# VH-VL binders against q9vpl3, part 224

Target 1, 224 residues: q9vpl3
Amino acid sequence: RGKINIQRPKAPHYERARVVAVTQPKYPELPKAKSCFKTRAERTQQQQENPYNEIIAREVRNWLDHSRLVAFFHLSSITADDIFRVRVQLHKQNLHLKSYGSKIIEQAVKNTRYEAIVPLFHSNHCIVFSPDPEKTAALLRIVRRVPQMVLLGGIVEETMLSRNQLVAYAQMPGLHAVQAQLVQTLSQAPGHLIQQLQAHQNSFVQVLDVHAKNQMNEETPKST

## First folded at step 8 (VH-VL)

Design ca45 (framework fv_imvotamab_arm2)
Fold by ESMFold2-Fast, scan of step 8:
Structure ca45 (fold): chain C 224 residues (1-224), chain A 120 residues (1-120), chain B 112 residues (1-112)
Amino acid sequence: as target 1 above (224 residues)
Amino acid sequence: EVQLVQSGAEVKKPGESLKISCKGSGYSFTSYWIGWVRQMPGKGLEWMGIIYPGDSYTRYSPSFQGQVTISADKSITTAYLQWSSLKASDTAMYYCARLDYGDYFSFDYWGQGTLVTVSS
Amino acid sequence: DIVMTQTPLSSPVTLGQPASISCRSSQSLVHSYGNTYLSWLQQRPGQPPRLLIYKISNRFSGVPDRFSGSGAGTDFTLKISRVEAEDVGVYYCMQATQFPYTFGGGTKVEIK
């Protein structure tokens, strides 16, 4: 035993904690209802920190403005080789698979009629664009073999459609005029655009919940 | 098929103006960016700038800002690279290339190149 | 500006043997989106560059599977598992994480 020292208790404040506190963002009001939308200051900060947000948003706006078919997908984990095979199959049908970050999509559709689509992109996603709405049936046929891609909804002839409405559109005869008329009819039936998109999300969640519960059930139904 | 076809070789004197072209075909010209890349004789690749033909938005490398002008004419699916006054140091092979942010985030298809020789 | 350094300057390779090219960036290429925007280009003698690999390791259309990319952060590698005669050329790494876009100095692959 050579020496006894009094050990001081650990300091309540650390340099790193102080640095974090100094750099911490100020939240004066904390209105949750507005947390889903960006303020002017937040948009300016994104542009300063990442000039790509506005630059790439030009592509997204152009694709939206010049595509008569836009389909939104949830994308589960998929290998580069698998997604490449899907891109090749889609490209043969003049269908263009694009992947953009959520912030870029928000920037592209901000202050537009399509702003309501932003909540669809809070998780992994991708979008398929085409100038030809008659390719909707080909798109669904290709994607049916890709379980990692789950259809959320789309836009046909500038009209927002739920998953079920887009599937119904795909089953119509390949007549442009008849299909365009159906799109207008379908878009008016469910009500406002935001409600239409929210209804689609709720239906998708319910399907996943049923599927998950069925998978957890260890007993398979008897096949007669 | 996606194709970028560039104008033919140019031989110029210092102080002369020049405008070279890059014509896109086989894709939606206004949906993709066009970039310009310089390769001096026996040297590597150097990025000059990009343009979005849909709205003519341009972004330049700091080394080329004010030295060249990049433009595009969407009616004839052609992008341009222009000098108001050439220098001997502008002697190089110039490539145009399509830039894709939604797929590859990289230059995916390249033109055959335009050789520009500036000598007195 | 992000400086891209390639090694070696030249790589004489026996036909059928592997080749490896290194690319090092002066700062991290990880973007705030979570992606790393590093690509590899091939330039055969007298030809324009050709995209081989994008986002570190993803092979571009028509690129043979003998080409593979790997790496993270600041250190990246392009490998050719069995070099063929058509693989002769200069290989460049490129970053698109930050403006201005920058290229490596190039690595010449040649058959010995």
Scores: ipSAE 0.616, ipTM 0.810, lowest interface PAE 1.8, mean pLDDT 81
Fold by OpenDDE, second read of step 9:
Structure ca45 (fold): chain C 224 residues (1-224), chain A 120 residues (1-120), chain B 112 residues (1-112)
Amino acid sequence: as target 1 above (224 residues)
Amino acid sequence: EVQLVQSGAEVKKPGESLKISCKGSGYSFTSYWIGWVRQMPGKGLEWMGIIYPGDSYTRYSPSFQGQVTISADKSITTAYLQWSSLKASDTAMYYCARLDYGDYFSFDYWGQGTLVTVSS
Amino acid sequence: DIVMTQTPLSSPVTLGQPASISCRSSQSLVHSYGNTYLSWLQQRPGQPPRLLIYKISNRFSGVPDRFSGSGAGTDFTLKISRVEAEDVGVYYCMQATQFPYTFGGGTKVEIK
């Protein structure tokens, strides 16, 4: 069993590394002092921005902003016909399958809360959007039948989820059920607390009673 | 089902103003572009412009820039094409169509068309 | 503007026979991202246009398999393997690679 070198953790598998990279909360970098000089990279990026791409990027941004469920998929050797079939199935569930170029995605999410998704778009990818996070289970059910679509991760209720987390989410009882469970748990908490508090008090009283009884027994003079 | 329903035929005189409508249903109206296409009698299709109803961003064909105004009301899922002053040459069938850059880069759903006749 | 040229203007076809329509663009329709945004539209008499083919060769939903698109760069072809009576109408190619979007002049398919 190879000693897990805690000091140099083996680089996670490429897929895991990608997921981790995406799920890392990008803390807003402190506004780097806008160096007065646009970096060469920024200038080059600005020059490469095709007005056409900006238009498409607007659409992407809108989908992201209005979707409560976003899932990212890698496409492996999928035919146009297969994509169409899947699209129809998804559409029946109010799931919208879209495909955008990586550069468009980059442009769309630049300087937004979604910037972390950029690393997911290195090859042929598609995105599924839905306004309903409860459709996650339906999405996964449909995609399971399509081996060419590999789930990479997603966003649910503005939270980035790994593949595994998304699967787990889909298995969770509906929000209302979870809320009900939470309320039940919370409602039981005071009772337990009271019981625990009372238990300590009762224990203390018992100890005091025992002590008092012992003292009384010591003070009873043996009437010879 | 995705549907685009356009307003009825219009008969107008030169110089009059006109606003025709295209109502979308069966999909997220704010998430898809709407384009307008002109077809003069017996002629081909001409792209006029597009609008993104989500934020009303609009682009026109150079040929139609300043000649028409494209607008949208997302609250009622309706796009509009309007003229401030009609000309006889504006006589045509006008189609609205949905455009999706995420799928087809084409007009996938079309309205039934609105015939506009401008005659003295 | 990209000019789209369709040939022929008219294509009289016998029922059951194949038809072929060509579309040529004045410049390459390959987008900077590698996709070619050429579409074919069908307009039946008295009806609005209908999407047939997108991105050169992909059939839109509900489009029969007798329709096929091919081509690359500046030359594109729509083929109908066996023309049916319902296929009568005008066919348009459209490019969406560059603004403004432009259509071909149309090809009228008629039954002989």
Scores: ipSAE 0.367, ipTM 0.694, lowest interface PAE 1.2, mean pLDDT 86

Design ca46 (framework fv_imvotamab_arm2)
Fold by ESMFold2-Fast, scan of step 8:
Structure ca46 (fold): chain C 224 residues (1-224), chain A 120 residues (1-120), chain B 112 residues (1-112)
Amino acid sequence: as target 1 above (224 residues)
Amino acid sequence: EVQLVQSGAEVKKPGESLKISCKGSGYSFTSYWIGWVRQMPGKGLEWMGIIYPGDSYTRYSPSFQGQVTISADKSITTAYLQWSSLKASDTAMYYCARLDYGDYFDFDYWGQGTLVTVSS
Amino acid sequence: DIVMTQTPLSSPVTLGQPASISCRSSQSLVHSYGNTYLSWLQQRPGQPPRLLIYKISNRFSGVPDRFSGSGAGTDFTLKISRVEAEDVGVYYCMQATQFPYTFGGGTKVEIK
């Protein structure tokens, strides 16, 4: 039924125009890509992508240089609407959710002390940056309601912390001196941080694998 | 106890191949980088390269790129340093060391060293 | 490569007296995150290197408090407040700010 009487153009004209547009021949043509061999043009395009990747890698380094809190997450499949809501909540707390390809992360941290974090990014991931390390508690409170984001660990005041150390940091009373001292104390457990980050990531991958296998087993319903 | 145990001393002739080992124990071997360091007789320390045993990703110092191969076998928690053809100039003590992640660049545990002598 | 230069090459000291070793880098060791990855290693005769000091001035676990580090940018110092017999050996500075990682040439600390 028609409730709106402000449209003057005729519906029949619009519908005929759509039919004509669909049937109209188009002449723009994209050459078929060759999967096994790369043409000279395809190689040139890949070479041009290298400068762009370096620009984004510099952006990542800029975020790392200017952030006093960096948190690493495994990111499961999430809708655009859901991630937008999370990003808005984080932004209100001066927490900036960024996603970069693993190759770009590798370029950003190559030849730096953080090169060892590259294996954390071999699966879907995202990073949260903030200039304010006191926002760690707010960060963990927000992501607790986002099961698709699994904390792997982070960097606080240039010190690498495991998931458990970052959770401990979040639970501090909020006194600056106490927080700085705890970071130093937590950082003096040498030799286990990346090992713990890798273990948590691997445990999560195992959980996903077991869940997938359980889903396979349960997909066959008992019915005759 | 974290330990890095290296293979025994080697005496070789120029042109021979050699593979020396560094076995890690007391920790998660695949979670720590292993580095190799050369010390020529009466000289200082030189960084050769590093390997991440979890995926065998390697990086070589420019002076050693193409001169040696670094590898690891995670099933036996062992890292390797290999030459396809030894030269007299390869005579040195070779150390392996574990990179500490709690403070990213602290080589906190070192192997006892493997003495390699190359002479005719 | 960053070149690390140590002075003196040897430092004969009397037991109980202080010793000082200097290390100079060919370029700044300040990392992009603001930290300076300068470490000091001790190598006793016939033994592998042992970590003493990391990030200029932080003592590694189990290292006696007579060892201290200081410095900034390109100039760094390792000090032993009261040298003991067990401190005989060669001391190396090392930079980890940039790969390839590089060592100083070493300074031999000896008694008398």
Scores: ipSAE 0.005, ipTM 0.408, lowest interface PAE 12.8, mean pLDDT 75

Design ca47 (framework fv_imvotamab_arm2)
Fold by ESMFold2-Fast, scan of step 8:
Structure ca47 (fold): chain C 224 residues (1-224), chain A 120 residues (1-120), chain B 112 residues (1-112)
Amino acid sequence: as target 1 above (224 residues)
Amino acid sequence: EVQLVQSGAEVKKPGESLKISCKGSGYSFTSYWIGWVRQMPGKGLEWMGIIYPGDSYTRYSPSFQGQVTISADKSITTAYLQWSSLKASDTAMYYCARLDYGDYFPFDYWGQGTLVTVSS
Amino acid sequence: DIVMTQTPLSSPVTLGQPASISCRSSQSLVHSYGNTYLSWLQQRPGQPPRLLIYKISNRFSGVPDRFSGSGAGTDFTLKISRVEAEDVGVYYCMQATQFPYTFGGGTKVEIK
């Protein structure tokens, strides 16, 4: 690192806004009444988004339909360089990290067997897809080193699994038939699984709340 | 490694049909969009359209709607750009490029280009 | 259609010096959920375009850290902190916020 350039006595507004954003609480956005007043640009953007969301929803449906492994994560604040490094490691294992808006996911899965996953995405999230379920162990090994990504659960061979069930699946040796049998043994009714996934999500939000409050109360004067 | 390999240069006469190709490898072909971009000699880039190989859904630029057909064959991981009747004004370099909306939204990997020359 | 205007049309620069390219859109590029689909492409002579920056400021794989993107709304900037000989080429901004996707007219970076 070099020295601070004295010729720049103030940080740009962008850098200041970014510092404030980093210190913000990490809660899911609460439903709020929408502003009654919108600029022309905001109205044009909303009109444009309707057909655009359907196009992106096609991509989401295709990933779900052609992936034998789907893993759902809560994603806390992470730099572009850090997420890129994770994405590269995952891609080498045929694991594909994707992030889509909640409304796009809802539109993609509405009236499909995947509709039950919608409640997982009311906070910051990302999804990892793979056609190869044997890569579950590689996935968990890689994300273990990424504290900003917290596993919520997933789908293996069309069976919804909780976080603990996915971890159990990953611990099996590379015997595909044995792993498939384990998935069937561990599987639960969809309603029960959704309750478990929602409980994990709520517990994680509580942990983030405590962590965010501790960070907000700390003063960091110096470096980035 | 992700790569897109395009078919070789073409020299055609006006009124002839043509189909050029873009072969993807090193990734899940059906999971990413393929777009086509035209660059006329000495000019900038023009978006022509996109296809989603997973379901063959296409979206065209208004300027190219009805002028070309975009298609894909997922069994050989290849996208196509096709003209039923070429015009001299179709002389250009044509690029294919990959895109998605989940992470690498803009055109992240590009083919080497196919030069199409249409003259009498 | 969104019109993308780039300035300057050409940028002669001395090796090791910085270069800056501006891109202005005819309307806001902010999309749903806070995404702004503005990208920067580099085209070296005789080569296909290469992605440099996506979503305003994210560097693509293999892109040197001397390249950086910034901006918001309708005004965007690509900076090269220390221009090298291999950076000669035409740079394009593009928007993918709405159809049709549109490109800037290009800025030629050349060594003086």
Scores: ipSAE 0.222, ipTM 0.609, lowest interface PAE 4.3, mean pLDDT 78

Design ca48 (framework fv_imvotamab_arm2)
Fold by ESMFold2-Fast, scan of step 8:
Structure ca48 (fold): chain C 224 residues (1-224), chain A 120 residues (1-120), chain B 112 residues (1-112)
Amino acid sequence: as target 1 above (224 residues)
Amino acid sequence: EVQLVQSGAEVKKPGESLKISCKGSGYSFTSYWIGWVRQMPGKGLEWMGIIYPGDSYTRYSPSFQGQVTISADKSITTAYLQWSSLKASDTAMYYCARLDYGDYFGMDVWGQGTLVTVSS
Amino acid sequence: DIVMTQTPLSSPVTLGQPASISCRSSQSLVHSYGNTYLSWLQQRPGQPPRLLIYKISNRFSGVPDRFSGSGAGTDFTLKISRVEAEDVGVYYCMQATQFPYTFGGGTKVEIK
């Protein structure tokens, strides 16, 4: 009658592939080849595993905890003399311009309420701190004269603000501005402002990339 | 005017304790680090350690760990360098200097120095 | 620790002539973020050190433009274009790339 199939035919492909794999020799990695691939950068990174960065991160946390105004900027190429002039002007208004490495900022804010700011510091950056949030208008007037500093966003009275919101805050009268910003912030989803800041930062990076590509495509001598 | 003013010269015998001071003025004392630097007679500069007065966090050069104590009192804007038991080899000029890692990544303001002489 | 070696130990120079001081580190001073934290300090006789140059080539406030810094990696130079009488003193390079901070042995600039 009807028989049950108890055995399937073997696949020629499978047996051939297995034989080829088994006959391929395996060579050990050459120690000197591995040694030659280690760069100075890799050795430097290993040395930086020491807690040196935590010392500086302590300073960053202190500024964040004791400032009622924190403004984040992208920083284009600027001379030491020019940045010093800006720093002096800001200091007269109790505004403190600081620049820290991205890894130091990341170490300072990890596991804190400020962790969401880390993506803002992938490129060249600086931060302005102040205990006085009413100095936001003075800050924006000073940096308007410094095209190398581009506002990304900030934190005012523990509230994360996008670039546009921080500009609007600067234009409002003191008491009314505080109340308006609190009402506006409460009307948005909790993650909305962070997403807006990240989108703005990404858009700015895109603009810089286009500008750099346009400059790179300038006329060059056509010679062999 | 931003200024660091150190305590006056000291003459001590081996085994005695000593505490020297560095008073900051004209700036936010708790927002900047204070570093200590030793200069032995006729020799160069040696980094001793650092303190952040905002939270009294300290870090020492390995050569000075356990040899000295660095502290600060933010209510009187003063940092201190202390020995429990002085040695003749501690004879040196001691400087305090202000540090900020967000500005210059270095020492921008220095005290006038405290000369410590230890002899029997 | 990073060892900082300065040459020369002493530099006698005629007033108005240039002076050059070299500083060499035992390891690259390039931080993982791409910056090099190399400073130059001046110590006049009987006075505390004074910051001259930070991050290789950036002149500190109030420092005359006759002072300039240059270099990369492990080799750095401080130049004084026209030595004045006030420039007499000991000059130190300092690295802040790795803790502990370390200083060069110093170079004494003297008038001959």
Scores: ipSAE 0.295, ipTM 0.675, lowest interface PAE 4.0, mean pLDDT 79

Design ca49 (framework fv_imvotamab_arm2)
Fold by OpenDDE, second read of step 9:
Structure ca49 (fold): chain C 224 residues (1-224), chain A 120 residues (1-120), chain B 112 residues (1-112)
Amino acid sequence: as target 1 above (224 residues)
Amino acid sequence: EVQLVQSGAEVKKPGESLKISCKGSGYSFTSYWIGWVRQMPGKGLEWMGIIYPGDSYTRYSPSFQGQVTISADKSITTAYLQWSSLKASDTAMYYCARLDYGDYFGFDYWGQGTLVTVSS
Amino acid sequence: DIVMTQTPLSSPVTLGQPASISCRSSQSLLHSYGNTYLSWLQQRPGQPPRLLIYKISNRFSGVPDRFSGSGAGTDFTLKISRVEAEDVGVYYCMQATQFPYTFGGGTKVEIK
């Protein structure tokens, strides 16, 4: 009696196979359970269709458009209470702390001049807005006391600044002072150049004069 | 369409209090600053102050600091200018204007004005 | 405070002729990176002011092309290429570079 290979049962006789094939109950195909996992496309579409997100995105855009100072911060383990305290301090300086989701930011800045900020929003973040670019120093002063807020960069007026650039900007004398200094420097430059050029010319003339005098002295016959 | 509608003309006596209003419509009221500008009879424009209705942050001209109070109620998209005690010298046309810090950096839309007359 | 000085005080102009208004600031209105927040406003008789020009030379929406702004630093000019009857009014320059914002004294444009 050949060992019934349970793993590979011998194909039944042709007649038996036909009977089995005809007697097999045809079960209706179970409706393909819509995979609980929304496709990336469906998720993206649903996110785009959320009217609330659109409203928030619009708000973000409005803040960006109407701010002269924008600073981006990473938040590291900050409590709600700490955020509130910082918010109050910032508000006193006409600095407005806001927090938005990364997706909202992406939506808000898509196809805009602000699109470059998207990479800054990979984690917990907050944004500080201000109509006053002169408040950059105040902002940095306040934030320095909050180690949980890490400056990533910002926008001053219409210019994107790195963290270091923003810090440097805050330390700079007012634009007018810098401009005045520049003007002073530039106004002095021609004078120095002229002096240098004249100095060289004068030196050259002196050398020539000395040479000429020496030649004249050599040509003067010693009247014995 | 962006519109700023101000309250009607006021006739007051010296020493009286007054609050005039400016209602914004056709835009996000909380996203734009509102400024108040005084124009005395036959004179030029004077910037008084501004308010951000989103959080009611205010900035005043030094000349008007302590003389007036600017406020806003964002729920009804209205800004206010008020006096605790009017003077005859407060007789003027008062304009509210929307201040844009995005594209224009200026007052892009103006109310129709509120005439305030203070006479004994 | 930045003082804005307009000249002339009055500008009588014949219809169809050009007009020019000057505005000088006591300080440079350049804020940063070339941005100068100077605006021109028009106030017609009995009407509120209207924004004409922003950032020195940009025309606001609905403003006719006969209006043009120019200038830099502390000196600014509003030009009307061909004055029309509807252009009668007082024109103001305004700076928004520094608080407090300040207006010029105004220039009255009249038809001769």
Scores: ipSAE 0.025, ipTM 0.504, lowest interface PAE 5.7, mean pLDDT 84
Fold by ESMFold2-Fast, scan of step 8:
Structure ca49 (fold): chain C 224 residues (1-224), chain A 120 residues (1-120), chain B 112 residues (1-112)
Amino acid sequence: as target 1 above (224 residues)
Amino acid sequence: EVQLVQSGAEVKKPGESLKISCKGSGYSFTSYWIGWVRQMPGKGLEWMGIIYPGDSYTRYSPSFQGQVTISADKSITTAYLQWSSLKASDTAMYYCARLDYGDYFGFDYWGQGTLVTVSS
Amino acid sequence: DIVMTQTPLSSPVTLGQPASISCRSSQSLLHSYGNTYLSWLQQRPGQPPRLLIYKISNRFSGVPDRFSGSGAGTDFTLKISRVEAEDVGVYYCMQATQFPYTFGGGTKVEIK
């Protein structure tokens, strides 16, 4: 209920203060006309729909920037128990097996010196990182017992190496200076090395494609 | 090998500021995330947020956004959880934990915890 | 937020007998990357949590093989084949499929 007695009106300045407070601090911004370009808010909303790509890409960039040994592998079907055993053995040697989706890798290396590696990750893959390039021999010894992991190549001391070059590096005496000299001697322009690694990937894909087509009509599929 | 060592227990009054620490050792500190998890007395676990020490990127749980600040100093391999003004409801055990996306996609190693008691 | 529900709240078990803990999520935990980011944590009395299982069924380093995880979609189970005295504690499931990360309410395993 409400019983309100009529009384003298409040002082003029009191009522004016209330009106000013309502008017001045309440200047809302009207919505802008819609643009054909996404606004910052719309881009933020789109990012929130798949936040992991950006978040995990930071991790990938950091591993690439702070590892003196990076090895790229094609990964065939492997049991959880087997990959766990491999990961544990690698960790003992300061070798870190990481698995990231192709979209995350693309976002991580976009506009960086590592962008050329993107084609290596269109099939199932994993990467091994280490701050110690002398662990290359230990890496290859461990992976020799894991037929599901196929070495594609790597980066040693900022230099891209093919599979054969990485194997040669692993067989060196172990003196840092000697290994550094070998890396310089074996190095090729990144484009040439990536072409070699990509050709290996394409050959593997071609074998699978030929087998699949041998089981069905011999029709070359076209992008649509 | 991998260790996360947290600062000691704290007893504070409402309105006071506090900064607790989590020191990582035995691994590449900037290569892994650090998350903070709260456990109120007799209750379960609540995720508060994460930080990537390599670039100091942070992500908070909506329930803790604006309530706390997470930071890290990679020169001393230490992450921090900070309150500008504590409340009695902040009384809890606070854990830091290492978060890995490329291996386990989860918290793999945990600190021993820091008990924070806020009472008048 | 994804709500994680654990049953039972407590599980008194006889030493050497099996224990089973269930975890149910309010939404599928299958991520668009093709993985299900469901973990199990163990917290012994007075100790911090410890990772037991990641991605449904994978045992973490140093975790005894008496622990196993299974499940898919929204229903997950942690089993201890033969409970030992050191297994006493609270077990939590956790999802990392989407933000915010959420935990189950916990299941207390104790010896009767």
Scores: ipSAE 0.645, ipTM 0.828, lowest interface PAE 1.5, mean pLDDT 81

Design ca5 (framework fv_imvotamab_arm2)
Fold by ESMFold2-Fast, scan of step 8:
Structure ca5 (fold): chain C 224 residues (1-224), chain A 120 residues (1-120), chain B 112 residues (1-112)
Amino acid sequence: as target 1 above (224 residues)
Amino acid sequence: EVQLVQSGAEVKKPGESLKISCKGSGYSFTTYWIGWVRQMPGKGLEWMGIIYPGDSYTRYSPSFQGQVTISADKSITTAYLQWSSLKASDTAMYYCARLDYGDYFGFDYWGQGTLVTVSS
Amino acid sequence: DIVMTQTPLSSPVTLGQPASISCRSSQSLVHSYGNTYLSWLQQRPGQPPRLLIYKISNRFSGVPDRFSGSGAGTDFTLKISRVEAEDVGVYYCMQATQFPYTFGGGTKVEIK
């Protein structure tokens, strides 16, 4: 017989059976050893993954949407004190220096008209934002004294400009003169100036697209 | 001058609802995050959650998920922290603070705090 | 959650002498972007917290040069080279490397 083998479970055996019965049906059927290793690998992957890229990308998109001037810079090694001094000088001119990781920038501009700028951020970088495009001259004057910051290009009034085009824009006679010329162009030959600005944007995008394709097709990239 | 100004002290009974505010000024409200931090009497700081006023995206600390609601109204540059039903354990000083990931990656400016007392 | 442990709980310091506060994290605070997102906050009696130091060692605007931060990985230090009467308060370390953001338990700096 074995009466002991038929007796009701004692408290410890009952509690263990209860816990197993409650939890076991909630788990997929997998070999215990493989399930354990897979679960550990998944936990490790979750711990290593940082979900903040999507969160911080919101901030980058908001700056892009609300800035009429955006300038992209390569940033060489610089001390925290030096970059702080530059930030203070820029802030006095309503220019906001921001630094974001390349993955965050890529995520922020993916599937937008600005996606072509991503290759600019595969090295150390920073971005300057401003609601005022007339501050381009002030920006370049300040940065001229900071050799660690090298201008790569930018966006003015939603138009992408190369480095040379941004320098030329900074040398224009001023907002009033530019607006007067636009008004005159629209009265004499409607859309001519807008067409020229659009051509500059298309040229900049085409240059970046060619550069990106050349980088993908070249085994040993060379710049001279 | 960047400022965060919070609503005045509140004395409530358990079970009552409450909504406290944090008004930002001197900066572009929609370009910075607002976080909420709790400090229970005689204790340290606890992060509750953040909101991005530009699109009202929220992220909560797991300890506070489902216990409070964070919201913002960008037309009046104000963020809110709300309880549907207060408990005595909610008695604390509540701070709002500004957060920016492109500069300091931390809370740079803080409100003066709102003392919430829940007793019967 | 990353646990932030501060020592000491209380630091009585003679006016003009240095003070040192330690902060230790249960996990490395090095972010995948290469930065370490550790900050130090000061809370004077009856006042809200104030940012002192960000990214380990960078002083925030208006923070006196007597405050300095150092450290790497899991071990961080805040130093006050010459403690002044206005430095009385509670100091907190904070990490923003991993969600949720967590604070140290605080260190009270007092004049003896």
Scores: ipSAE 0.479, ipTM 0.756, lowest interface PAE 2.4, mean pLDDT 79

